# Designs tried in a protein design chat: VHH binders against Epimerase family protein SDR39U1 homolog, chloroplastic (GC1). Part 21

Target 1, 310 residues: Epimerase family protein SDR39U1 homolog, chloroplastic (GC1), of Arabidopsis thaliana (Mouse-ear cress) (q9sju9)
Amino acid sequence: CSSQKESQMTVSVTGATGFIGRRLVQRLRADNHAIRVLTRSKSKAEQIFPAKDFPGIVIAEESEWKNCVQGSTAVVNLAGLPISTRWSPEIKKEIKGSRIRVTSKVVDLINNSPAEARPTVLVSATAVGYYGTSETGVFDENSPSGKDYLAEVCREWEGTALKANKDVRVALIRIGVVLGKDGGALAMMIPFFQMFAGGPLGSGQQWFSWIHVDDLVNLIYEALTNPSYKGVINGTAPNPVRLGEMCQQLGSVLSRPSWLPVPDFALKALLGEGATVVLEGQKVLPVRAKELGFEFKYKYVKDALRAIMQ
Key: E = the ipSAE of ESMFold2; O = the ipSAE of OpenDDE; V2 = 0.75 times the mean of E and O plus 0.25 times the DockQ between their complexes.

## First folded at step 6 (VHH)

Design q22 (framework vhh_7n9e_1)
Fold by ESMFold2-Fast, scan of step 6:
Structure q22 (fold): chain B 310 residues (1-310), chain A 121 residues (1-121)
Amino acid sequence: as target 1 above (310 residues)
Amino acid sequence: DVQLVESGGGLVQAGGSLRLSCAASGFTFSDYRMYWGRQAPGKGREWVSGINSGGEYTAYASSVKGRFTISRDNAKNTLYLQMNNLKPEDTALYYCAAGDYEYLWSTFDYWGQGTQVTVSS
C-alpha cells in the first residue's frame, strides 16, 4: 500500500540538545511522534526547545528520567562530551565517564521499568573510533576494535548499552564524522575557509569517514522503526574520502582556497594528545546499512557539502 | 535439518517479469528475517532484498528498488520475489537466505541452493 503510515511512537532522547539530537527531534516531530527530552540541564533544554515553538514536548531533568523512560516506546541515547577539544587527564576521564554514566543510567531505567511499560528498542550511539586509526586499512562492522583510547571508550560504551534487558532490541550506531552547518567538524572549519585560511589538518592523507547529518538522523529513525536494525551498524556514508579531498571540495563549494595546511606540530602544541582525533582517521564502510537497503541521500562528499552550504 | 529451496527462475527477455519462491523448512520461519541475494558468474554475492519476520518492513538494493517486490507468507513458510522490468544485468543465480544479523556477523545463518535467472537482450 502506498499510503501506509508508521504508528506514533513516544521517544525518549538523551543528548537532544546537541547538534545531532536537535535534528533528530525535528525529524520525529515531522512524523508526529511524541518526544521526551532527557537532559542534565532543564533550563538549557528549555532554551533550545521553548514551549511556544515545541508544544507538547516533555523536558525531563535527571531526577525525572525514570518517569519518562517508563512508558516510552523507544529510547535514543546520544549523550556524550565532545571529543574535539584539548585532552587533559580530566577531560579524557570525562569523555569516557559521560558516555558510560549516561548509558548506564538509561539502561538501568529501562531494565527497572515494569515489562508492560518498558521501551521495546534502544538506539545507542557509539563511534568509528572503535576501529582505531589507519591510512591503509578498511573497516566494516566485522572488523576488530582498535587498541587506542577511543577504541577502549567505544568498547565499554557499547558493552554498557548491551546490558539492556533481553526484551529490548538494541541497535548500536558507530557514527562517523557528521557533516552539518550547525555543529561538528564543519562548524569549526567554515570560519577559516571564509577568511581565506582553509586547508587540511596535518598531512591531509588521513581518512575522513563522513556522514551527512540528515542521513545519520534517517539511519537512527530506521533503527527505531525497523526491527531488522539490530546490533552494530556503521553510520558512515558509502564513499569515505581523504581529509585533503574533503578540504578541496569544501573550498570549491565556498569558492575559497584550500591550500593552507596546518602542520602536525602546531596542532599538537594546541590540542596535545587530542590532536590525534584530527590528525588521524579510519576508512569505515557502511556494509550493514547497505545490506539492509538503507538509501543514502548524500553518497558523495561534494553533494553533501553543496547541500549544507545552500 | 534446515532447508531453503528456491524455484521460479528461467529465461526471460529484457522488460519481462518472473516470480521467485523460496520454500523453507526445519526452522521457525516466522522468527527469521529473510533475504534474497544473487551471484553473477565471476562476481561476488550481492544482496538484493530483505524482509522482517512479520513482513511489515522491506528493504531493497538501489539497483532493484522500484522493480522488485519481496513478500512472505508465514502460514506457508514461503518467501517470494516479484521481479519486474528485468534487465540483462539482473542475470544471476538467485538464492534465499535466513539470518539474524547481529554484532560482527557478516553472513546469513542459512542459504538455499539458488535458482538461475537469465535475461536476454
Scores: ipSAE 0.000, ipTM 0.116, lowest interface PAE 18.9, mean pLDDT 80

Design q23 (framework vhh_7zox_3)
Fold by ESMFold2-Fast, scan of step 6:
Structure q23 (fold): chain B 310 residues (1-310), chain A 119 residues (1-119)
Amino acid sequence: as target 1 above (310 residues)
Amino acid sequence: DVQLVESGGGLVQPGGSLRLSCVASGFTFSDYAMGWVRQAPGKGLEWVSDIRSGGYTGYADSVKGRFAISRDNAKNTLYLQMNRLKPEDTAVYYCARDDYLGWRSFDYAGQGTQVTVSS
């Protein structure tokens, strides 16, 4: 795989077509880094990164992944099926299988690269679902894993990334609820609120450990460039809120009401077992990021929401 | 090497039926969700239907109640039974393999089979 333009870094990215990945690509391009998009859907990637608008980006179908991982400085692994969807046994298999399969492939390609062409860092996504759910507990990077399905997925996902060769620095980012207008939970909620149909999902008492998309991208960027970023790092803002408070703040920012609740039974009917992703949460603190001196642009959810809607 | 080979297209009158088949090779068929997408003349690709390895199905609103997707894992074959066909169903129909990276996202598609609904 030949990068057409090499600068400070050459970064191979899985999941680049997703909400976080698109923003990461923009950040890396702004700093003139070479980017190799590793995708199983070349047509989707070409629609999102057309050559006219993204000159210099390499889009690699699976047969090209080996050649692209070899010679890259770093690999960022963001690939995964969205979890806030209706869960059936098959969807659960896909949620776990997509994450494990892509991560395993990336790790195998890294490990089988000649030493002189091997990436030096792997930044791999995982999720705050690692901790399970609780309305009373508080979690940081030293907390034990939960016992539910998403905790199992995160354990196996992280374990797969940790099989990378010992010479590769591995950073695992346990990502919270990412806020931005171009995707994620907020993009789904904004149209509802604009139509005067906004409100809390379920009780509104569940914890909402959010992070602004730009802070998450900057955290990933620090993990790429700063050798002190190693092991598990929570990708969450310093001040988590309850979901009901988040909805009130969103309504306030949009000058819309937030009074129309979506009851538990309706979410369970719509999302099946996946409703627990929306109905339950966890209070997760970014202790490692703070200790590493990471500076969050958006420490409070209201400031993040205002910035997104400006 | 992944291969998807469609068949069963043709000319049919409005209200008629056709059954499309897709024979897959080069991968463990039973492990993948599969789908059908179509492209009408001068239009973009439209998702039609998908089926997961366990048999769970989805349909576009435009075909719901008229089309039925099914699979035979022993034969590595995907089917689309199309009933009560309308002129607006005229398109090239592609068999596609789900990539697990996105909702209704596909990494491989066949060459397509033409379906023409006209009198």
Scores: ipSAE 0.000, ipTM 0.122, lowest interface PAE 18.2, mean pLDDT 82

Design q24 (framework vhh_7zox_3)
Fold by ESMFold2-Fast, scan of step 6:
Structure q24 (fold): chain B 310 residues (1-310), chain A 120 residues (1-120)
Amino acid sequence: as target 1 above (310 residues)
Amino acid sequence: DVQLVESGGGLVQPGGSLRLSCVASGFTFSDYRMGWVRQAPGKGLEWVSDIYSGGYTGYADSVKGRFAISRDNAKNTLYLQMNRLKPEDTAVYYCAKGDYEYLWSTFDYAGQGTQVTVSS
């Protein structure tokens, strides 16, 4: 009996140096795909992906992106600045601008590639912020957009990706709160919980539509390899929780208390308009992924947290 | 591997000043957003300030006008100049690294912290 081998892809990735991107690069390497890292800083990317550990990886600074997108089988767009900060007009402009600028650049490079060298698929990140915030509502891929600033950013971000040539399959992954040890919210929270200093932000009643980083990476991988994955797909685990429950489960897994909350008024004073990303959330279900037969490794947050902490 | 080493904390009287430093290693410092977060006794984490790779700065309302964040990319060092200190500023101050290419995370790494006590 002969082993089945998947066709090798050449995948260009923006945001590869970020938490999600690093795990995606590892997954693509494990499946013997060629990887081209599209970065704004070659030196940063070379530190994260040194040639000794990542033989054959291509790292392209922005002036080189055209030559890397051409000849790629696929492009994954994960780049964007963090949003959990105090918003000034300049920061708000850069939160939206960085996402639109990078996505537009990638789309232009795809569209301007000769047909024989054009990528066949674009998997582009977007966010559950598309839906706005609600303590009572439930959202899926058919739900309307919210009306807050982050919803506006997501609408424009998605619209930019959809300008890709019509012969390119576009998958838009609306990403929830990504859980993993080496980055994201948990990497910051775990040290403080271990010092008996953890607790919920705000009321703890806001929804926390999480996803384990490996499930998100596997979902992106399915979107790359399976032509049935097109359009909008929520990148969230099937059982979202309230933030207070997540903090309780994290405290339980670490055998630490979760009693030290930061009240809503203090966070609004500290973060202004940006406080909504900490104080408010949305319950988002992965209806499309479920319909496509995607299998989540971590359906419940406690199992995800146990796996992360081992 | 990423390492962040804070220093400059100590005991100071109300109205006094301190300058915190954070020496970074294990990554290209100039490419990352850096910041300060603090934890007062019996309270949760509070964001204090951040500075983006492009030089944009943000401050918590409680410290705006009194604290100044800065960076020296040649020395891989982050600073927090703290002026007109109040007893309410008493906390452990943590240096934090943020990934500018991550979608949601405020900071993905924090140091061990330095204690600031404002008391007569």
Scores: ipSAE 0.000, ipTM 0.276, lowest interface PAE 11.3, mean pLDDT 81

## First folded at step 9 (VHH)

Design i1 (from q01 with N59Y Y103F; framework vhh_7d4b_2; at its last look DockQ between E and O 0.02; V2 from the best seeds 0.00; counts 0 for: pae O 13.5 > 2, placed apart)
Fold by ESMFold2, look of step 9:
Structure i1 (fold): chain B 310 residues (1-310), chain A 122 residues (1-122)
Amino acid sequence: as target 1 above (310 residues)
Amino acid sequence: QVQLVESGGGVVQPGRSLRLSCAASGFTFSDYAMGWYRQAPGKQRELVASITRSGSYTYYADSVKGRFTISRDNSKNTMYLQMNSLKPEDTAVYYCAAGDYEFLWSTRFDYWGQGTQVTVSS
């Protein structure tokens, strides 16, 4: 019991109500860490984290964030507007703006904290969109940024996080496609496979650089606790697949065929320019995480899918 | 103690070349990304070029693309900046910088050299 006092963190989390954030909160709570949820909607967050089920959790709206960040051991920044939507010029502006605004606010609050109360670690989300898309390229943390819109967003997002005071360790996790039952791509795909209507989006030739949500949460956890985790770290499993291959493996795990592809023109009609988020991809390898000795529980997509569907 | 020592600066005529060197000590050189910055009198320091720890990728400011080449030799703990076709606007103090954050567009570097003067004048 005494080790809990010596190792306990107080972690402020933006984006805690999202798919990744909810799992991170559960993970931190399981190890008896104090959690401060930084939200723009206190009522929504209280619905997701009821006080009865989450005793001791602090939920703070934006005017209250200063008092939460001050005195926190660490901050995790996961907030951002979803990108799998139809892109209008207004929505594209908000995709970029939401990430920059929230990240800037978090950094400002960290930097304006008195030194004795300043968080010492910022773990900030970014995305594999940093690299652009390619059917043939292989990317690692040393690879240059792409030149498309999402790459620009990621560059500005990462640059904003790096304005944190130099006494704050910054870890930037470029997150791939996160796999889990209750959110992300699989939550949308599983029902179609169960109804014998599953298949790949578009050609299925796009790279699918995935990570099981438990591995991503553990990667974030390692970045919070281990000083060697600094700089950019790809949050992807070591064995990316093509989307068609992923769909075949999902079908196998569900005992369902993968035979009804969704045409790319239908996705373009629904999502416009935003269809590129699901129709294109990039092969991203976790070179830095391997160098740091991170142990992936799920290295192959079939094993991840089996665990999710157990 | 980490040290970064620049050399190779001087006074040259427009159109000529200089090669800057940055000798590093006090840290494992191959674990650090490196960059060259410059600061003209009365202006803000600006990133000129940067290079990843392996040397696999480089970045150049638009004002120097095609004229400057950054490189590193991890066996000699040295980074270089080859500056060709020098212009009067390249006149500045040039600083070597090192950081363990591999962001080619980032200005977050932890260690800085003393600087070396480059003057390009007719």
Scores: ipSAE 0.000, ipTM 0.291, lowest interface PAE 13.1, mean pLDDT 85
Fold by OpenDDE, look of step 9:
Structure i1 (fold): chain B 310 residues (1-310), chain A 122 residues (1-122)
Amino acid sequence: as target 1 above (310 residues)
Amino acid sequence: QVQLVESGGGVVQPGRSLRLSCAASGFTFSDYAMGWYRQAPGKQRELVASITRSGSYTYYADSVKGRFTISRDNSKNTMYLQMNSLKPEDTAVYYCAAGDYEFLWSTRFDYWGQGTQVTVSS
């Protein structure tokens, strides 16, 4: 099998300093690609990606993004305000606005690039919130959008990304709940489990469409390199579970006894309207990833959790 | 090579029971959801029952609920379908299927057996 020397890419990445972004950058480095970090804080990014460990890395503030995007092979757009905060009208506005603003800026930079220097692919993050919430429904990439706030955010978010030049391949990754070490959903859940002895959040009947961070990064990577990765692709593991099951598995892995449930009112008190993110979910399947032949390393939540806690 | 081999089919009278078995080889059985499909003459293939990797969850078509039981033994790489109170309308070729997704209602399986004939007739 002649290892087709994958040609070195130059990849510009927004949200590189985030939980997912850091891992992506590490992957890109490991495969000897050129990395351009698009950040709002150069100093922070330099701390995370020191030159000694990331030779050749370019870190650019907003005023320098143009020079980075131009000449890039691809752009990965992972920037977004975390949704795991108490929702207020102001926060909601920021959740939507931050994602749309960054995506719009990236798209504008791509579109304004000369044809010879224009990226050929945009991988842009979105969320499974696109589908709305349901206790019984099953969603795939062909499912209609929901009617709730998150669905609206995702529609606008995706719509903005799709304004990229027609010659640019756009992959939209609708990301589920990301599981990984020292970040993501577990970083938020573990403290609660420790405080409340690992009880279910809410009824426990809500769906939990999860994905291991390594699988997500691999999915993004494939989208960068494989021309077949176009359009909407769900970034979820093939076997979503109920939240109750997730909590049970997490408890088991943490070797903690029977968990006390966190009542709905407590979550609402803490997160406000944001509690819906925890209390309501949706069963999302990665149908497109499967069709594309993507192989998940972690197909089951138990295996994912074991790997993370090791 | 992946193989799914069905057994236990036959001809029975209405009200009787049959137990189908599916022996799996060539892949990690415990990593796959399993299911039974059936196809009657002139009809489309339909999902009868499915079971998750661990066996913790099962799905049944409405037409067989309360009568059929799907189970698996991962140590033996075998899936079973206990069929009780059989009816003439249960007459079909029954197919064993394996998939790497644990969504019970899915019609998307990666591997299929050759099928075993079940005939319920008076």
Scores: ipSAE 0.000, ipTM 0.264, lowest interface PAE 13.5, mean pLDDT 87
ESMFold2 (binder alone), look of step 9: mean pLDDT 84; pTM 0.860

Design i2 (from q01 with N59Y Y103W W105Y; framework vhh_7d4b_2; at its last look DockQ between E and O 0.01; V2 from the best seeds 0.00; counts 0 for: pae E 19.8 > 2, placed apart)
Fold by OpenDDE, look of step 9:
Structure i2 (fold): chain B 310 residues (1-310), chain A 122 residues (1-122)
Amino acid sequence: as target 1 above (310 residues)
Amino acid sequence: QVQLVESGGGVVQPGRSLRLSCAASGFTFSDYAMGWYRQAPGKQRELVASITRSGSYTYYADSVKGRFTISRDNSKNTMYLQMNSLKPEDTAVYYCAAGDYEWLYSTRFDYWGQGTQVTVSS
């Protein structure tokens, strides 16, 4: 007999309209939590989250974020996650700036809330790019940060989140490559596979630290409710693979013939410096999630892909 | 007193269907996530399916995915498990579970039924 009944949460969410955010909001709704969507476009968010399907949902533009954050039980910060464009100096500035700006705003709102109305939990997204790239290294939550641009972005991104009030539990989810239906990395990869008959991107030897979107959402959800979820937690599946293997599995699931490789120069031509996101990776393990007893539904990429394509 | 009472179990041939019901009382049913577990002889208890408080989110074990459907009627304080295309390996005692802490993939439930036997044999 459980002695403690958990109360309904009020959760404010940035990036709610994104691939991950939509699924999180669905989960929160399913569990009868109160949801406050922090968005830059109310109209867009209302289309995605109609009141008829989400009774009681609050959608707030930036000018209204204060009223939403104040009184929330928790805040989930997912804004700025996808990086899938050609990198230029201007784009790089935007990538970094947008993430830091939104996170800073959220933290300020939390900190400026009266103590009695202050959220007690901040779950803030970051990326495995924190660790830098390596073909041979293995990374966990205790690994040092890399020296490349993405590592810098992640350091500043995380540093901003950590400025939350000391009484606020902060969980930083370093997210890997998110796999799911109709979005995420697969939505980007599938067209290439269709065009090029599913060839490896680059050498195929780079590590691909993936996670199924459902597992990621569950991880975030657990971080909202479990006090033990504090600090850095890698949002990656327990069995990362080489990109070549990923491509092979994807090809198999798509019933495509032997795949033509996409050469490095083609990716660089398309993505510029952003090609490094595809051409370089890192093997990241979810050590902390395991220690916390988190159960992954999709432990292997093959199973994840099959589930997604069904 | 909290009660979870399973019904609908029995002996069936492979390929047949059964529908389990779990009647809940003694607590606010709509405040709890629900799930079905099963335990076969000599095996550990395993999660079969779970459903969120509102019923809008469900989980299924890989072994039953596509064959089993979990649902609930909060107005009747009842949870269901439609089991189609039953296999011998589905033979087990099926347990109803309720939990106010929702994690669909976990074994964290607060209340349990006594179980109902499902036997699939030719």
Scores: ipSAE 0.000, ipTM 0.225, lowest interface PAE 15.3, mean pLDDT 87
Fold by ESMFold2, look of step 9:
Structure i2 (fold): chain B 310 residues (1-310), chain A 122 residues (1-122)
Amino acid sequence: as target 1 above (310 residues)
Amino acid sequence: QVQLVESGGGVVQPGRSLRLSCAASGFTFSDYAMGWYRQAPGKQRELVASITRSGSYTYYADSVKGRFTISRDNSKNTMYLQMNSLKPEDTAVYYCAAGDYEWLYSTRFDYWGQGTQVTVSS
């Protein structure tokens, strides 16, 4: 008998169909927690979580979210529009707006729940973009926010989540670059390496503060179950690397060269201001997670990449 | 328990070459970034070159670019500094350093060797 059977949760999850969310749903099911998937497309969610393979999962479209959030033990908010795209004024508004709209709705549903049915914990995603970018700086959870557009987005995103009722424990996870086989940066990079066309984006000197998806999911799980997990927690592995080293390690694991860098000007032409998402980075250390006693399975990028490509 | 041992220093004429070695023990070598520092008499210690834990990225001080080459062999737990076209101003004690972080542009390393003397004089 595990302690998890004694403390069963009902967890409402936005962004459950995404890369991180799918792994989180599997993790919660492994411990027999009830899951309510909050989605904008029930049909898409049912394709990802077919009932024969995921019995007992509730899938709710937006009009049904109220009834799922009420009575949930916890809420995990992972939803947001991708930022690796060309930025027009309209797309920039939607990058910020999508995060604020979904987070605000989740918070409103929590706050409007009767006290007896209100979730007691909200774990809400944010990003290391909060800190701005730097080739030389080192950031932890006590570091100030940056002054660039993505830092502004993160400040507003976090501020919206913090409007949750004062009796709700809020954990904000500032997520780095999530590594896994079926999504994220690696899913886009692997085909290029397999075709002998892999290489770093720009100089390769930008910091790459990464986390293996299993470690991120376990961090979210700890934040759901452990009352000490509150406030801001960096979701990054303890040994960030420069992007060039990450690309060399990826090439080594795939038995492929990392020799064809993508020039800065090509990415700027394709993505405009959005090129900063891939050309710049920040070294972010998980000081709070280590203080909380969180045990990372994958501390070094080469071990994470080997496990992913296995 | 961590130990860094430099070797290969000596007295050479200007324009000649030396190869320094740093043998490491007491830690998993491939998990550490490495660097070479030097300190001339009456001068501050300076970073000469550094290399990432995989060996994929290197840094060189401007005073040694094009003349010095840092490398590592993770199978032998050894880092090297090939010093070509030596000048009298390269005269210094050279120190091996190791750090758990990728600090290519910093002097903040956790472990240091005892140093090896390099003297370039006519």
Scores: ipSAE 0.000, ipTM 0.113, lowest interface PAE 19.8, mean pLDDT 84
ESMFold2 (binder alone), look of step 9: mean pLDDT 85; pTM 0.862

